# VHH binders against GDSL esterase/lipase 6 (GLIP6), part 38

Target 1, 339 residues: GDSL esterase/lipase 6 (GLIP6), of Arabidopsis thaliana (Mouse-ear cress) (q9c996)
Amino acid sequence: KSSSTVPAIFTFGDSIFDAGNNHYNKNCTAQADFPPYGSSFFHRPTGRFTNGRTVADFISEFVGLPLQKPFLELQIQILNGTSNFSNGINFASAGSGLLLDTNKFMGVTPIQTQLQQFQTLVEQNLIEKSIIQESLFLLETGSNDIFNYFLPFRAPTLSPDAYVNAMLDQVNKTIDQIYKLGARRIAFFSLGPVGCVPARAMLPNAPTNKCFGKMNVMAKMYNKRLEDIVNIIPTKYPGAIAVFGAVYGITHRFQTYPARYGFSDVSNACCGNGTLGGLMQCGREGYKICNNPNEFLFWDFYHPTEHTYRLMSKALWNGNKNHIRPFNLMALATNKITF
Short names: E, the ipSAE of ESMFold2; O, the ipSAE of OpenDDE; V2, 0.75 times the mean of E and O plus 0.25 times the DockQ between their complexes.

## First folded at step 22 (VHH; framework vhh_6qgx_2)

Design l05 (from i01 with A112S; at its last look DockQ between E and O 0.89; V2 from the best seeds 0.80)
Fold by ESMFold2, look of step 22:
Structure l05 (fold): chain B 339 residues (1-339), chain A 126 residues (1-126)
Amino acid sequence: as target 1 above (339 residues)
Amino acid sequence: QVQLVESGGGLVQAGGSLRLSCAASGFTFSSYYMAWFRRAPGKEREFVAAITSSGGYTFYTDSVRGRFTISRDHAKNTVSLQMNSLRPEDTAVYYCAAKEPGWSFLLSTPHSYDYWGQGTRVTVSA
């Protein structure tokens, strides 16, 4: 991987990847820049929505690159003359989605803006174009769109099918734009079972003794159609290769065989309060925290623990076709493809 | 001393209108989201409406959308609920509440609200 690995990683999406962009966005109300976020690895808040490293962090480590800096931190560094783009950039914003209106009032950075941020750097020649074509592009988004479909005060006029198709229209636009800007190695991850997050306890009609089936059906509908889009990338976009990360199935195994993966709890948030730990954000007045986050699938009311992210990332990196297809991230990042 | 004081409740015939008001003091009103919740006799407290700190976004439960309007006045530190086309099922004690901005799904969750008023009664006759 040292002589034939990708030189950089460019990361787009939401809280599965966000390395601290929301912290640098003073208008954003979705924050994790306070204790006890980051406590298990960084021993301080970094703006990551978990107790340690995200999937983007683990993939960077597996590739052999430093942990990524959020774009908004790098933007400050450009003004101060200290910027470093040599190993990639993380544009992800927790709470963002594929649809422009998803969590707009929260001040998140939507995928459309993330793409514009990347485009601006390319147009200003701040990233060498030959580096872009050899680099890995990581994308995961859509959980916030689907969760928000079920909010009691949001009354979408679209059917679930039409809503998912609107999300997929943006997926196609995203792939078109990054390809035009030079992307050739693309990894697009599916959604996990978003209906299982502890925050579902706030939704009317969502069960708390099992996952919210209607939400997970919608997530699976998105995932299936996303896979179809990813599968055609090599034929639709000359020179591009792509993999579909089957995160739903990966996470489902953790829930089905918890002890095998070191989990004693796959339902409750380690950090939070109320039903499922899902009624209060971790770190707010009155929160509770579990003894060992490594035994919990969920860190807070909405996000996996570092341990879950580590397991997920390892399955994506060197897993088989049940985890990621048509080949894994190691093969994509090193161009050593076997099937 | 944080205080939220509701007023404007009363008895009204079905199809009528009422305007509730909530006077806020003891915190930085312009930095908080404001909401109305209600509790019908024998029922749990339910979300009615919310408004962001800037006033730029409003949210409503399905049963009141199109009939109720939430608004805020930063000069007077008040939040209001204009209730039109009232129905007997709107009969409840209405509570004003305030919370810090956060995740969207927290808007309808009573546990996430930092401050509460004492309530004002609205009775809608068939």
Scores: ipSAE 0.742, ipTM 0.878, lowest interface PAE 1.2, mean pLDDT 92
Fold by OpenDDE, look of step 22:
Structure l05 (fold): chain B 339 residues (1-339), chain A 126 residues (1-126)
Amino acid sequence: as target 1 above (339 residues)
Amino acid sequence: QVQLVESGGGLVQAGGSLRLSCAASGFTFSSYYMAWFRRAPGKEREFVAAITSSGGYTFYTDSVRGRFTISRDHAKNTVSLQMNSLRPEDTAVYYCAAKEPGWSFLLSTPHSYDYWGQGTRVTVSA
């Protein structure tokens, strides 16, 4: 239990961080609020797209804070006088991306709206400015943007390079916005190898015996440019410090040396059906589930298991420059930066 | 009993137009995504177009984009496919399908659809 100087965590992004916001959105079709989601830790579904805790949850535990509730849940609880924003807020929405059009038809909350939600709270003085300045800001998004680029019914409009640039434009806007709102401790997480998700089995041109290389190339392109943006944050935004979580490299090591990390299957979904377990969502009629989720890298057709998230979180919390840079989350959270 | 009944198929010359219709019954039409698939001789069934429950969003395979238009009528429980500028390669049996709302990557996968019609044949002559 490290004595954390961080009073709160604010989280933005997609299903990797979503703590259940989509559950409270009646118009959203991207849901994980049914069994067996959440079975390993919560023993009930919470709307998290894994069998247990996410990276955001583990970071909260490492910092010594209660888990952040989804914003939409908190809105209800605050109206009822049963909760507050004291430990931070999770604004993430499964299925969302950096681009507004990403899965828009599914009723997901894009990052622009997530940021607006936060901004509104700040402007209404519902969150103390002093708390915001000392809090961690966790951001992870973009995988849905990349994956959707390869959908057979996408409108071909932009080259991969131009598309990634559009994503990064939103990243820059996001950093500007949260900085203006008082963010000073910022962690941006890279994409994992999106081309390796079991859901690739649904793509006409994606291989099933190996990762979809073209998709991973695009993910790497985004990650490289994202890191460049993160590295200049202290210069561009006085008083702000930032780290880049190298999630791709971490995940790649899990795939390369599975036995070192307790994995027996790094390709198939633990919960699902069909090729790679990726042709059916976990929990839907006809799904199958593995005996031991801890042996699997992927929980469902798109998302890691809790075990994977745990390992990833540890690497990001106290890892070296191969995992996170220029310093780790522990340093970011405690303001003890040693180079 | 769930039924999807396609109509409007036939023989047409290249460059011509057809309008397919699918009449749905036996389920809550307004709650489902609707789609058209096609199967050409010797080929697998492939995605053509889809429309969301409300009709607010439409999706097309690349080869038909700009030529085909999917629409739905909630009052009549019908989904339609307007096919313009038809080509010989469009020759196929066209199927109407229905699925519950869900993830984007499920739209183009036949196994994701709950209900299917028997199909209507479209033949485009050179």
Scores: ipSAE 0.792, ipTM 0.894, lowest interface PAE 0.6, mean pLDDT 95
ESMFold2 (binder alone), look of step 22: mean pLDDT 88; pTM 0.901

Design l06 (from i01 with T61A; at its last look DockQ between E and O 0.86; V2 from the best seeds 0.76)
Fold by ESMFold2, look of step 22:
Structure l06 (fold): chain B 339 residues (1-339), chain A 126 residues (1-126)
Amino acid sequence: as target 1 above (339 residues)
Amino acid sequence: QVQLVESGGGLVQAGGSLRLSCAASGFTFSSYYMAWFRRAPGKEREFVAAITSSGGYTFYADSVRGRFTISRDHAKNTVSLQMNSLRPEDTAVYYCAAKEPGWSFLLSTPHAYDYWGQGTRVTVSA
């Protein structure tokens, strides 16, 4: 197949995608714009929450497009009359979620605001509607909502099932909104096993010698119902087609067969300190860093390494139905949608 | 150079009130999140309350919610903990702590805090 037929990628969600939006958001306290973030590929901090490229970067490369710029950087360029949207826009904000309250005090850009940012550009005719209809839409969010359910100072009022349903209500609203703005090629990725991140060491009831099962049950519950939503997109939204990226299963395989994927460590953060490397953010005073990030599944207390993101992205791009369904991203990006 | 000095501890009857104060120096107070932790006899240090650098958000452990109030005064570089409706299980050494702003899950973990006071003793009788 040709390398790509999509002209652009529009990206929404959290840190698996964030290309530096938080850096340009002075209200945001979730930052990765300091060393050693970005050391493995960019050789400088870019605001990405990993040592190199994210999933959004790898998908852009596979499609044959330049690496995405964050919307907040482009917003500055729009004010100066120098903006270029030729490869799409990345709206993702690390720490954001589906629910408005998720990490609100940290000043993250929630999915609702990311959608409003896109809507404003469309309404101002800064993105052609015909380009939007031919472009790839990438979405992944919800890990921060689920992790925050278990924080000791958060007083949850909902059962796990009701909380997941509230998250899925926002998923439905998100899909409806981007469809109305012209989206037709939609990729929505599931959550990975959030209960396995090193930062779980900070949670009072979470085990550290194994993943936090209660958290992973919630992630699986969300993922199952997300897949149901994705499966009905072609029938609910005329002319749209969608794929479900099964990131949970992809990541579980890395944990089950670590040597096969080049991992010597699938539990500890390469960069951090304390139990699992999960008690300190990478780059803060007193941090430790592993010798080879490519041998680690996790870069910091919450985020995968570039190597993990590369493997995940390859599986989503050209994998089989265990990885992504009903077909892979390569097929989605090269198949024409009849309008 | 950094100093966090707690005061206001003492003996109080159950149902009573006490106000702890923490005087901060040697860092840019207005740029830091502040928190109170406590250590009961034979127990590990546990989270009590936190307040953002602006004072716009406050957070409480379940055991103290509705009874304790954290506040800060940028003019005096102090953090306070108003403790009402005290119970014998509130008996502990109370520690003031400071950290740079960051991720939400860092608020309740002692390891995430850069600076610590020496503590002030609170004993709740009866």
Scores: ipSAE 0.656, ipTM 0.838, lowest interface PAE 1.5, mean pLDDT 91
Fold by OpenDDE, look of step 22:
Structure l06 (fold): chain B 339 residues (1-339), chain A 126 residues (1-126)
Amino acid sequence: as target 1 above (339 residues)
Amino acid sequence: QVQLVESGGGLVQAGGSLRLSCAASGFTFSSYYMAWFRRAPGKEREFVAAITSSGGYTFYADSVRGRFTISRDHAKNTVSLQMNSLRPEDTAVYYCAAKEPGWSFLLSTPHAYDYWGQGTRVTVSA
């Protein structure tokens, strides 16, 4: 282990980071554990909602660590004496959000439960405190909360502003909880343009010839306030450092200048069917798949391709303040912060 | 053979109530989400209500929330729609549908459902 890099990565959030936790949850209906998921890199489905690696996976590679296993897999392996938590843990669950009720009926693991899982390990002394303090914490969630706000059967009582505030309340609780557990290197990632996902074709009032503007406005609202929360972490939590990954801006540039990044299609899902490829989940009966996933921004009706994740990860790892701020992931991981 | 058979439709005055029933056979009822859709004259089929496999969660279109109640009986393999405070705009053919469990945004999407009934007509007079 290089003294200049983090010993482990702990990851929390939704399908953008999920390494296959849902696969081990038999009550969960949000699954990507069938072909052609994982076809481009793993050559088998792992439960990742893309054709290959996620941003969390690439960050692991950049840091020089093995990929983190999902917590639920590790639980099984530890019981069998075949694994440990040496390189960190992925607690993320596809379909989950900041709000407890987000996709609850689908059996997803909400962030509150993810955090409790981590807390339990710490309290049981299964993870060394010294390791935790030097480890990287990656957090990305909220897109499902935003998307669900626009579902036709939603029963919301909150205004968009109040709803976003409720999301951010959980963000604050999350930061507080992981800090108390020893987190000191924290990366929080913003939402992408959720209104541009192919699945918007399922929404009655969403356009199919352009992104759903109302949804993106709400995403931006969340992102702005999230950044404010992240910026005060060093002041509010002594010894902690934090960065804000500007995922929205990064993704927007892919959409604006697709040729620069090797994209030929930034609107349709590579894998799916129907309008925008967004009316059917990848791998389900009747699905179609593009010839070259690397030319597509979106893999399925909701999630980016591995190529998109790769580009995003590079931008976050060694990018400038337009991509990530106040410093990049490389600086965060190596504790070499240059302003 | 899979069958969904709706019943309970008819003519009712505004403000009145109806209870629709759908009898399911030919598939594992307890494993499926059940839903009601409706199609009014000259309009597209629209989502009305859905219920999860266990019955633990219910979902409603905004237009019917507070007035309609979806329920299911596993012993009888039936799904029901209690419709109260009916309005003329509720006039439609109502369809029972079944789908495998999945993502939330698929609940209101007709093409996501595997099985459909023939429908029962509900007419609400002013």
Scores: ipSAE 0.807, ipTM 0.901, lowest interface PAE 0.6, mean pLDDT 95
ESMFold2 (binder alone), look of step 22: mean pLDDT 89; pTM 0.913

